# Ledger of designs, part 20: VHH binders against q7zyf1

Target 1, 260 residues: q7zyf1
Amino acid sequence: ALRIKVISMGNAEVGKSCIIKRYCEKRFVPKYQATIGIDYGVTKVHIKDREIKVNIFDMAGHPFFYEVRNEFYKDTQGVILVYDVGHKETFESLDGWLAEMKQELGPQGNIDNIVFAVCANKIDSTKHRSVDESEGRLWSESKGFLYFETSAQSGEGINEMFQAFYSAIVDLCDNGGKRPVSAINIGFTKEQADSIRRIRNCKDSWDMLGVKPGATRDEVNKAYRKLAVLLHPDKCMAPGSEDAFKAVVNARTALLKNIK
Short names: E, the ipSAE of ESMFold2; O, the ipSAE of OpenDDE; V2, 0.75 times the mean of E and O plus 0.25 times the DockQ between their complexes.

## First folded at step 7 (VHH)

Design s8 (framework vhh_7aqx_2)
Fold by ESMFold2-Fast, scan of step 7:
Structure s8 (fold): chain B 260 residues (1-260), chain A 122 residues (1-122)
Amino acid sequence: as target 1 above (260 residues)
Amino acid sequence: QVQLQESGGGLVQAGGSLRLSCTTSGFTFSSYAFSWFRQAPGEEREFVGAISRSGGSTYYADSVKGRFTISRDNAKNTFYLQMNSLKTEDTAVYYCAAPKRFTLSSWEYDYWGQGTQVTVSS
């Protein structure tokens, strides 16, 4: 049987353990190291008419367990990255988690050969959401990661996430442990994704166009043309591109109104 | 209820051409980008081409660039794959696909057709 290693990562209290428990409730053989901040289990799943054995390491997200976590990053085929859609700081921490993993994999640290599934968790909450779907999806897909909206409480999205995640890992293993060269680069570029994220975080029209306050009419129009071409709906399929394009158009109008 | 249905597959000699169609129903066609994928027996499903919502942008796998052209007709709720200069290695079942939400990953495409066989003989 194919054997794979999966780890879970994310801040404390984002619901990582609840996601794993819900999926594995009837399939998980508990063999845990809870005292060291790592819960270990084994489960068997059937993917593409093949039985695979999954070793799951549910890693405690508290900084206190950092020295323990560093022993478990190596030889990993898949990572489940979890954040809480109601707490934006948990989403902002995802880049830190990637940096920690890359550091611990050492000079040969290459996360490009690992399948990542991002879980935007706690979508069942009826309270105000602080990370919308387009933002989480854009971050994830710009890195080549799978993206899922999940609720450990309701079970929504959990089975879909694990099936797609394990299927992708099987594909990776069958391709010699490397992401396929036909990895799909459709719909948008890194530059488009970065521009959309930047624009979403800007409240100032000058910053939105990427110009300095007091820029000339010509400088504003040059910056606008570059962004309008980059983010045009005909050229960019990225999540949030339409809103970003509208924001750029509105920013130009506002700035030119004030330039005499 | 969303459905995608391929047509136009068949047997063709190397160097020949075929045009595949994918007719859709159950959603607003103009709001979606569309893709073609293919899968040969015993191989992984691979990306072939994609077209943006407006039809202004198209994307192709390196193996088919210059030979295949994707297009769409919003009035007919149909999109197409024009295949020219066919090679024996193009033999596969061709699938049309639409994402419920945009994605870079074939695993996340929500809507798939049943597939149409294309066989290229030497």
Scores: ipSAE 0.000, ipTM 0.105, lowest interface PAE 21.7, mean pLDDT 76

Design s9 (framework vhh_7aqx_2)
Fold by ESMFold2-Fast, scan of step 7:
Structure s9 (fold): chain B 260 residues (1-260), chain A 122 residues (1-122)
Amino acid sequence: as target 1 above (260 residues)
Amino acid sequence: QVQLQESGGGLVQAGGSLRLSCTTSGFTFSSYAFSWFRQAPGEEREFVGAISRSGGSTYYADSVKGRFTISRDNAKNTFYLQMNSLKTEDTAVYYCAAPKRFTYGSFEYDYWGQGTQVTVSS
């Protein structure tokens, strides 16, 4: 029987434990309860007619654990990385979580050999959503991560996420613990993804084109041309590319009306 | 020899406040993270809160968030649990603890105090 180690990461109050509880109430009996905000359990799952034993560690959502976490990251096959779609700061913290994991794994390990499932959680909330699906999906897929919209409260997306997550881990294990080239099918480059995210977060037309306020007509057109080619619908399949392209076109039009 | 000793426990009415202290010796205090745990009669010992080595990060059990605050004073080799808006359900023996190491998904707590009783009456 294949044995895999999975951890959950993300800020406090994003619903990590609720996701685990929602799934594990049907399939999982906790074997061990850790002393400091870490619940350990074991469950058996069936993937492609193979029985897999999963050791899952549900970690507390506070940066406190970073200072002593070195040995815990070792031998991990999968990470469930959770944020709350109603609280943008939890999404913005994800890069910090990844940076800490990379630092703790050091040069002998890298995250390319670990399966990540990003859970955009609390999609059932009737409150205003602060992180669009396209933004969360773009961030995740640009890193080669799986992306899921989930609700621990309703159960939406939970079974789909775990099934795909475990299947990906089994595929990785069958390939000697290394991710094959092109194992994750991404229809865009990192540069395209980074440009879309930058444009989405811009507050004015100057920033959107990457020029300084007071740029000349020629400088505006030069910046526009570079971005328009990069984000053209024929060349960029990334989530949010059409909106980013429209934003770039509109930014150029707005700036050129006021330049003499 | 490493030692942890709690103080500040006692009897308090619901809605009141208490401040627990944990004085340490035998540690390089600034090199350790610290935690508080509690054990109610007939229950298992449960986590209450933790503070990182730098003091820049704190973690709390859901049952005490917004009511309890953990802090540390490296100059005094002491860390604290400020308990506000106390409930009868907070009645327990409170323990301070320091982890020896984080190993494979869990903290290993080798260093424990003797405990201090907190009783919250209605």
Scores: ipSAE 0.000, ipTM 0.131, lowest interface PAE 15.5, mean pLDDT 76

## First folded at step 8 (VHH; framework vhh_7aqx_2)

Design t1 (at its last look DockQ between E and O 0.25; V2 from the best seeds 0.00; counts 0 for: pae E 15.3 > 2, unsure alone 60.3 < 65, grease 28.5 > 24.2, SAP .738 > .668)
Fold by OpenDDE, look of step 8:
Structure t1 (fold): chain B 260 residues (1-260), chain A 122 residues (1-122)
Amino acid sequence: as target 1 above (260 residues)
Amino acid sequence: QVQLQESGGGLVQAGGSLRLSCTTSGFTFSSYAFSWFRQAPGEEREFVGAISRYGGLTYYADSVKGRFTISRDNAKNTFYLQMNSLKTEDTAVYYCAVPKRFTYSSFAMDYWGQGTQVTVSS
């Protein structure tokens, strides 16, 4: 039987454990409690008519447990990376989590051969959503990660996530531990993604277009043209591209009205 | 062969102090986190505390917080449990534990010492 190792990553209270428990209600056999920052369990799943034994290491997200969890990154085949859509800081911390994993895997480690399922969790929350789906998806897909909207509370998206996640891991294993090249084909460029991110975080129209305050009409138009080509809906399949493009259009319009 | 050996147990009066040692061999000491457990008569084995791989972080059960301290000496392949302000309820066999595969697991420790008896008298 194929055995796979899965870990969970993400900040504290983002619902990592809840996601795992929700899925594993009948199949998850916890072997040790998260008393020291790691919860280990074993489950059996059926993927593609195969029985797969899954070792799940649910890691505490608190920084205090860094020296504990750093030992568990080794030989990982799948990562459930979780953030809370209502807490932007948890999303912003995802890069840190990746960095930590990379560091622990060392120079010879290759995260590209690991399946990542990003869970935008707590979508059921009545609280204000601080991370849009497009933002989460852009971040995830730009890295070749799977992306899912989930609610550990309601169960929404959980089964779909795990099915896709395990399927991808099985494929990885069947391919000798190498991610299929086809899975790496991102429908958008890094430049596109970066531009969209930048635009989302811009404070004013000047920044959005990447021009200096007081730029000339020609400069504004030139900048706009570049971005328009880059982000045009017909050319850019990146999540959030439409909104970014609209923003750029509006920015240009606003600036030109004020430039005599 | 992985070996763990506890020492330093004994009889002590309430309010007293005792220092336990766990000497290890058969593996790279510096690569692992370590834990102390205890088992009182008729009770289940319980977590006492743990020390991280680098020794910078320690974790303790609520029942021993502020009284017990775990440390490690990589040069000696030994880690310690300093027990202060001992109580009668601290009476138990104390075990040191090391995971074979993983750094920390309260119950999935692959290697255990034989234990050392600690008795706290009133």
Scores: ipSAE 0.005, ipTM 0.272, lowest interface PAE 9.9, mean pLDDT 85
Fold by ESMFold2, look of step 8:
Structure t1 (fold): chain B 260 residues (1-260), chain A 122 residues (1-122)
Amino acid sequence: as target 1 above (260 residues)
Amino acid sequence: QVQLQESGGGLVQAGGSLRLSCTTSGFTFSSYAFSWFRQAPGEEREFVGAISRYGGLTYYADSVKGRFTISRDNAKNTFYLQMNSLKTEDTAVYYCAVPKRFTYSSFAMDYWGQGTQVTVSS
């Protein structure tokens, strides 16, 4: 009886269609594949003893198809957001994908009331991995999104992803289309997550502490203390926090060695 | 009454060039992206390429990349396909198409032209 709308999002060639086809097997017949940049299918699933009819829109990620995609964002209950762990640019594009959807939903649209399942795809190509699991998980969970390591080739993680995804959508629908409070308790703050992400991407010790080159000893120590408190193990359960804390300690040591 | 009319097809030797045109009526030309498709005898229609409604983005099937160029002229309400370095495998009926907008509750089929024959001889 319950009907939901699901869309896929992510750069071209990150495996969106393969993930959908692997889960649906032969129950999903794409009728529009390679015609207008959107494949449409209907499938039925059983979640919490309920039969759910799912309308799946597998949207092409190429920028050209924006003019078609923009017609499909509204009234969406779930999004499968995919990146390729072997191509960091597909991960770095995720904020742009969210911005595109937010733009099209308008000021009354609330992306927080849509279920996102982030798929870090192609996990079994570990020698080419450029986005660590902790980095992808941090980005996802800091936004209240579900996170899964998936492979469309091996099938790893796909069934688990869809089961959690549909269960979360059912919970959202049962909560009047609003996110349950429990989905926001992730054990770290946005500030902690942002700091860890910034520290992972820093070019040098000055940038890592957020000080200008040539900063005084006092400025270095002040910046260090702020980050050390923020990332303290008792207060920060974020993925990658221990590595970030060690990096901050090492950056302080390196800078102070050359300052009087 | 949306109408699309292709022209510019014909017989050409391999290695040659053709330019197809698609003229449109019955809708606001600048509101739509356009696509070219082709269909060889006994085959399904296949995507050839597309251009965004403002002309800033183009996309091509792998089989035609680097040989075909699409463009549009909003002042003339005309959509073009420049085909260079033609191969016998490019022999097909070529169609221009406009995707319909659709909402979640309904879907509309693409508007299609009647097609223009392109024959590439060896």
Scores: ipSAE 0.000, ipTM 0.138, lowest interface PAE 15.3, mean pLDDT 76
ESMFold2 (binder alone), look of step 8: mean pLDDT 78; pTM 0.798

Design t2 (at its last look DockQ between E and O 0.01; V2 from the best seeds 0.00; counts 0 for: pae E 21.9 > 2, grease 24.5 > 24.2, off the site)
Fold by ESMFold2, look of step 8:
Structure t2 (fold): chain B 260 residues (1-260), chain A 122 residues (1-122)
Amino acid sequence: as target 1 above (260 residues)
Amino acid sequence: QVQLQESGGGLVQAGGSLRLSCTTSGFTFSSYAFSWFRQAPGEEREFVGAISRSGGSTYYADSVKGRFTISRDNAKNTFYLQMNSLKTEDTAVYYCAVPKRFTWSSFAMDYWGQGTQVTVSS
C-alpha cells in the first residue's frame, strides 16, 4: 500500500477543517486545533486501482500555532491550500504561506515536487465575492497548482478536489517523487501570467503599457505590440488573458488620443 | 495521465447538427486546455478549435467559425463540440487532444483520443 502525508494550509477561518471533515466524515474527528493547533486523521482511498493510506494533518492557521505547524512541513506529498473568496486578505496571504513552508523545507526541499490543491472556498454564500475565479486560478495555475472552487456550505467541489488531488499525488509518487513532464498543460508561460497580473493591478495607461508619461507615439505602439503578441488569444490561454488583452488595447487607444 | 474518449459521432444529413463529447479519465481535467482536431481520409490532421482552461476563450478554424461551438463542463470532466449547419466536407474522424506542458503549439499534443467518425451525407 502507498502511504502519503497531506497537510492543510491557509489563514484561520477559511474553512480548511470543514473541507477535510466533509470528505473524511467520521474518519476524522477535529478535537484539538483550539488547544494544540493540529488535528490528525488517517484515511484509506482507492485511486487508479491503488490503495492509498493517507495521513492528514489539519493545521491551525493562526500565527499563535506557527511553532506547531513547522514540525509538520517536511516529507509532505500534498498540500490543501485554502482561502476564502469573500475575504481578499486570505488570498493575499497565500504567498506568505508558501514562503513559510519553503523556509522550513530548506535548500534540499523543493515545493515544485509537492502537489498543491488550491481551494477557493465559499464559507458564506451570502457574502459578496472579493476574489474572482480568474484571479485565483491564474495565481494557482501559474505555479503549477491544481485549482478548485469549493463551498463549505454545500460541499460542492470537495470530492472532485480530493479525487484530482490524490490522483496527482499518485502520479508524482510513480515518477520517483518528481512531476511527470506530461501531467501538466497550463497553456501559458510565466511571462504571460506575470503580465496579466501586472495589468490587473495597473490603473494608469502609461504604467499598463510599461512606458513613462510623455512617451512618443512610436514608443506607445512598440510597447503595445509586444504586449499584444504576448497576450493574444491564439498564443495565451491564461485565466484573465481576455480581459488583460482588452485592457491593453484600451490603454493604447487612450494614450494615442493625446499624442500628436 | 489524462485519457480521452470521444463519443457522439455518427451519420447526419447536410444542414443537420451533431454534438460530440470528450470524457476524460483523471482528476486534473481543470488543469488542461483542450482542442478538437479532424482528419479526412488521405489528409493531414486539421485543427478545428480549442477551449482555454477557464472556458472563457474559444478558438476556431475559419472553416468552422460560426457553425461549431466548443464548451466544457468541469463537474463532469467532459468537453463538447456542438456542430451545426454541417456540410459534406465536415466528414472526418474527430479527435480531442491536450497540448504538452508549457506549449502553445496545437501540433504538440501530449494526449489524443482514439477518434469518432462523423459522416455528413447529402
Scores: ipSAE 0.000, ipTM 0.124, lowest interface PAE 21.9, mean pLDDT 79
Fold by OpenDDE, look of step 8:
Structure t2 (fold): chain B 260 residues (1-260), chain A 122 residues (1-122)
Amino acid sequence: as target 1 above (260 residues)
Amino acid sequence: QVQLQESGGGLVQAGGSLRLSCTTSGFTFSSYAFSWFRQAPGEEREFVGAISRSGGSTYYADSVKGRFTISRDNAKNTFYLQMNSLKTEDTAVYYCAVPKRFTWSSFAMDYWGQGTQVTVSS
């Protein structure tokens, strides 16, 4: 039987363990309790008519346990990367988690050969959602990661995530540990993604268009045209592109009204 | 040989304070993180808190957060559990522990002390 190693990553309280437990209700045999910041378990799953044995290392997200979890990154084939959609800081920390993994894998390590499933978790929360689906998806897909909206509480999205996740890992293994080329084909460019991210975080219309306050009408129009080509719905398939494009249109309109 | 020895336990009134010590030997103290656990009668052993190798980070169970503080003295090979605002539910045998380093290919169990009794009376 194929054996695979999976780890969970993400901040504390984002629901990593809950996701795993929800899926594994009857299949997860915990061998180590999370008292030291790592919960180790084994499960058997059937994917594509194959039985696979999964070793899951559920890592504590608290920085305190860095010295413990840093040893578990090695030989990982799959990562469940989790954030809480109601807490933006957990999403913002995802880059840090990736950085940590890269650091621990060392120069010879290649994260490109690891399957990542990003879980936008706690979608059931009555709290205000602070991270939009488009933002999460853009971040994930731009890196070639799988993206899922999940609720560990309700179970929504959990089975779908794991099925896709394990399927992708099996494919990886069947391909000699290399990520299939098809999985790398991102339908949008880095520039598009970066532009969308920038626009989302802009404070004002000047910044959105990338012009200086007091820019001339011509400068504004030039900047707009550039962004319009980049983000046009017919040309950009990046998550959030439509909203970004609308924002740019509105920004231009607003600025031109005020430019005498 | 790794040795851990708890001390400082005893009887204390609710609302009182107690300081536990764990003296260690047989390993490089500064290279390890340390933890406190407790076990009440009829209950499972539970995590209380831990201190990082550097001493710069601490982690506590929700039940003791804000009341208990862990510190370490590398010069004395000793780490401490300061328990303030003690409650009757804090009554337990308290254990100090040092986690073993383990990797994907090698798992090791923790080292444990013998424990010290803490009794909080109403």
Scores: ipSAE 0.005, ipTM 0.255, lowest interface PAE 10.8, mean pLDDT 85
ESMFold2 (binder alone), look of step 8: mean pLDDT 80; pTM 0.807

Design t3 (at its last look DockQ between E and O 0.18; V2 from the best seeds 0.00; counts 0 for: pae E 13.7 > 2, unsure alone 64.2 < 65, placed apart)
Fold by OpenDDE, look of step 8:
Structure t3 (fold): chain B 260 residues (1-260), chain A 122 residues (1-122)
Amino acid sequence: as target 1 above (260 residues)
Amino acid sequence: QVQLQESGGGLVQAGGSLRLSCTTSGFTFSSYAFSWFRQAPGEEREFVGAITRSGGITYYADSVKGRFTISRDNAKNTFYLQMNSLKTEDTAVYYCAVPKRFTYSSFAMDYWGQGTQVTVSS
């Protein structure tokens, strides 16, 4: 039987353990409970008519446990990367988590050969959502990661996530541990993604178009045209492209009204 | 070949102290975390404590917390279990363990010592 190693990553309280428990209610056999910040368990799953034995390392997200979890990154085939949609800081920390993993894998480690499932968790929360789906998806997909909206509480999205996640890992294994090329085919460019991110974080119309305050009408139009080509819905499949494009249109309109 | 050898066990009176050693060979000592386990007669093997690769963090079972201390000496490829204030319930065979892969799970430990008997008399 195929054996795979899976780890969970993310800040404390984002619901990593809950996601795992929700899925594994009947299948997860805890072998070692988290006195040391790591919960190790084994589960059996059936993927593509194959029995897969999964070793799951649920890692504590608190910085205090860095010296513990840093030892568990090696030989990982799958990562469940979790953030809380109601807490933006947990999303912002995802890059740090990736950096940590890369650091621990060392120069010879290849993160590209690891399947990542990003879980935008706690979608059931009555609290204000601070991270939009498009933002999470853009971040994830730009890196070739799988993306899922999940609720560990309700179970929403959990089964779908794990099914896709394990399927991808099986494919990886069947391909000799190399990520299939097809999985890397991102439907949008880095430039598109970067532009969308920039636009989302812009505070004013000048910045949104990338022109200086007091820019001429011609400058504004030139900048707009460039972005319009880049972000046009017919040409850009990146998550959030439509909103970004609308924002750019509005920015242009606003600026031109004020330019005598 | 990976080898683990426990030493330092024996008979001690309640309230006494004992220091166990685990000498290792066959792998890069500094690259691994280490754990101590114990098994009393008729009981399941239980986690006692662990020390991280860096040695910066130690973890202990609640039953031994405050009494036992784990340390490591990279130069000697040896890690230790200092046991103070020993109780009769601490009587067990003590095992040191190292994962082939970086795991802390007792069940995922690939390498075990033969164990050393610790007997605490009343």
Scores: ipSAE 0.012, ipTM 0.286, lowest interface PAE 8.4, mean pLDDT 85
Fold by ESMFold2, look of step 8:
Order: C-alpha cells, then structure tokens, then sequence
Structure t3 (fold): chain B 260 residues (1-260), chain A 122 residues (1-122)
C-alpha cells in the first residue's frame, strides 16, 4: 500500500478542517487533540485500484503556529491550499503561504514536485463573492496547481477535489516523486498569466496598456498590438483572457480619443 | 524526561502585576516554541500567548494583548509571563506548555506543567 503525507495550508477560518472532515469522516482515525494547532489523522482511500494510506496534517493557519508548521513541510507529497472566496485577503495571502513553504524546504526541496489542490472555499453562502473564479483559477493553474470550487456549507466540490488530488499524487509517486522534465501544457504561458493579472489590477487605461501618460498615438498602438497578440482568445487559453482582451481594446479606444 | 514547572502565582490586587516563570528540563530548551494557557473554574482552557523558538515572535490572545508579555531566557531554561494591569477576569490556573515536535513518522503527546494559581482581588 502506498503511504503519503498531506498537509493543509491557508489562513485561519477559511474552512480547511471542514473540507478535510467532510470527506474523511468515516475513514478518519480518531484525532488526538493538541494544543499545538495540528490535527493529525490517518485515512485509507482507493484510487485507481490501489489502497492509499494518507497521513493528514490539518495545520492551523494562525501566525502563532508558524514555528510548529515549519516542522511539517518536509517530505510532503500533497498540499490542500485553501482560501475563502468571500475574503480577498485570504486569497492575497496565498503567495505568502508558498513563500513560507519554500523557505522551510530549503535548497534541497522542489515545490514543483508537490501536488497542490487549491480550494476556493465558500464558507458563508450568504456573503457576496470577493474573488472571481477566473482570478483564483488563473493563479492556481499558472503555477501548475489543481483548482476546485468548494463549499463548506454544502460539501460541493470536495469529493471531486480529493479524487483528483489523490490521483495526481499517485501519478507523481509513480514517476519517482518527480514531475517529467517537459513542462505540463496548461494552455498558456507565464507571461500571458502575468499580463492578465496585471490588467485585472490596473487603475487606468495608461497603466493597462503599460504606457506613460502623455504617450503618443504610435506608442499606444504599439503597446496595444503587443498585448492583443499575447492575449487574443484564439492564442491564449488562460482563465480571464477574454475579459482582459476586451479591457485592453477599450483602453486603447479611450486613450486614442484624447490624443491628436 | 520532559518536565515543566510553573511558579510565581499568588494573590494580587486588581491593577497589580505578577511574573510567572516556567522552568523546564528533559529537552533542548532552545529548540521549542512555548505557550501559556489559563483555565478559570468551570471554563475551558484558554490560550494566553506564545513565543517562538528564537524568541523573535510573540503572540497574544486579544484579552491580554498590551498587558501581558512573554519572554524566554535560554541561558536559564526558563519562560516568563509578565502580567501587568491585572483584572479580576484574569483569575485562573495558569499553565505553561511546550508542543512536541512532529515528524511524518512520529507523533508525541503535548507537555503541560502542573499549573499555578493566580487570583486577582478587587
């Protein structure tokens, strides 16, 4: 039987424990409660005709537990990374979570050889969503991570997430714990993803095209053509590319009306 | 043999101060984070604050933030809780605790002290 280690990551109160317990309830060896903010459990699952023994470390996200968390990053095959779609700050913290793990793994570790399942979790179904699905999916898929919409209220997406998560871990383990040297084709490049994220977060049309206020008509058109080629929906399959392309077109039009 | 022993508890007037100490043995002191908890009669055990292995980062419950300070002295193998501006609501048994280091293949029990009583009178 294949034995794997998984951990949970994400800010406090984003629903990490709810996700884990909803899926693993009957298969979860009774947890030992601990004052250190780590819930440990063992469960068994069947994936692709194999029995997988999973050691799950549900780690508290509060800063108080940083020094405890850093003891659990090594030798991890999978990470369940969670944010609350109703609280954008929990999504904005995801890069910090990755940085914490990278720092603790050190030069010997390679985060690309760990399976990540990003859960865009709906803790409170009555709260308006602050993080669009395309934004969360773009962030996740641009890093080679799996992405799922989950609901703490209904359990939506949780079973599908774990099935894909464990399947990906088994595939990784069958390749000696290392991803193939060829890059996984996600249908878009890092440059495309970075541009879409920048455009989503820009404050005005000048910034959107990446030109300075006072740019000439030719400079605006040159910047536009570069982005149009990069982001055109026929050439870019990234989440959010269509909206970003439309925004760039609108920005060009707006700027050219003010330039003679 | 891991052992934790609290000291410094007692009776104090509201607005006063106390300093609790937690002396430790049976482990490498500088390798562990450390925390204080408290439990009032009839209530569940409550987190008070914690300090990292390096001593560079401290955390506090909102109810004590600004009034309590946690520190450590690696040369004396001792953790401290300085409690200022004490309130009657701070009356409790105070415990020091050290989380056991976890690894993939091992699992150990938490270590707790025996507790020291702090009573804050009006």
Amino acid sequence: as target 1 above (260 residues)
Amino acid sequence: QVQLQESGGGLVQAGGSLRLSCTTSGFTFSSYAFSWFRQAPGEEREFVGAITRSGGITYYADSVKGRFTISRDNAKNTFYLQMNSLKTEDTAVYYCAVPKRFTYSSFAMDYWGQGTQVTVSS
Scores: ipSAE 0.000, ipTM 0.175, lowest interface PAE 13.7, mean pLDDT 78
ESMFold2 (binder alone), look of step 8: mean pLDDT 79; pTM 0.797

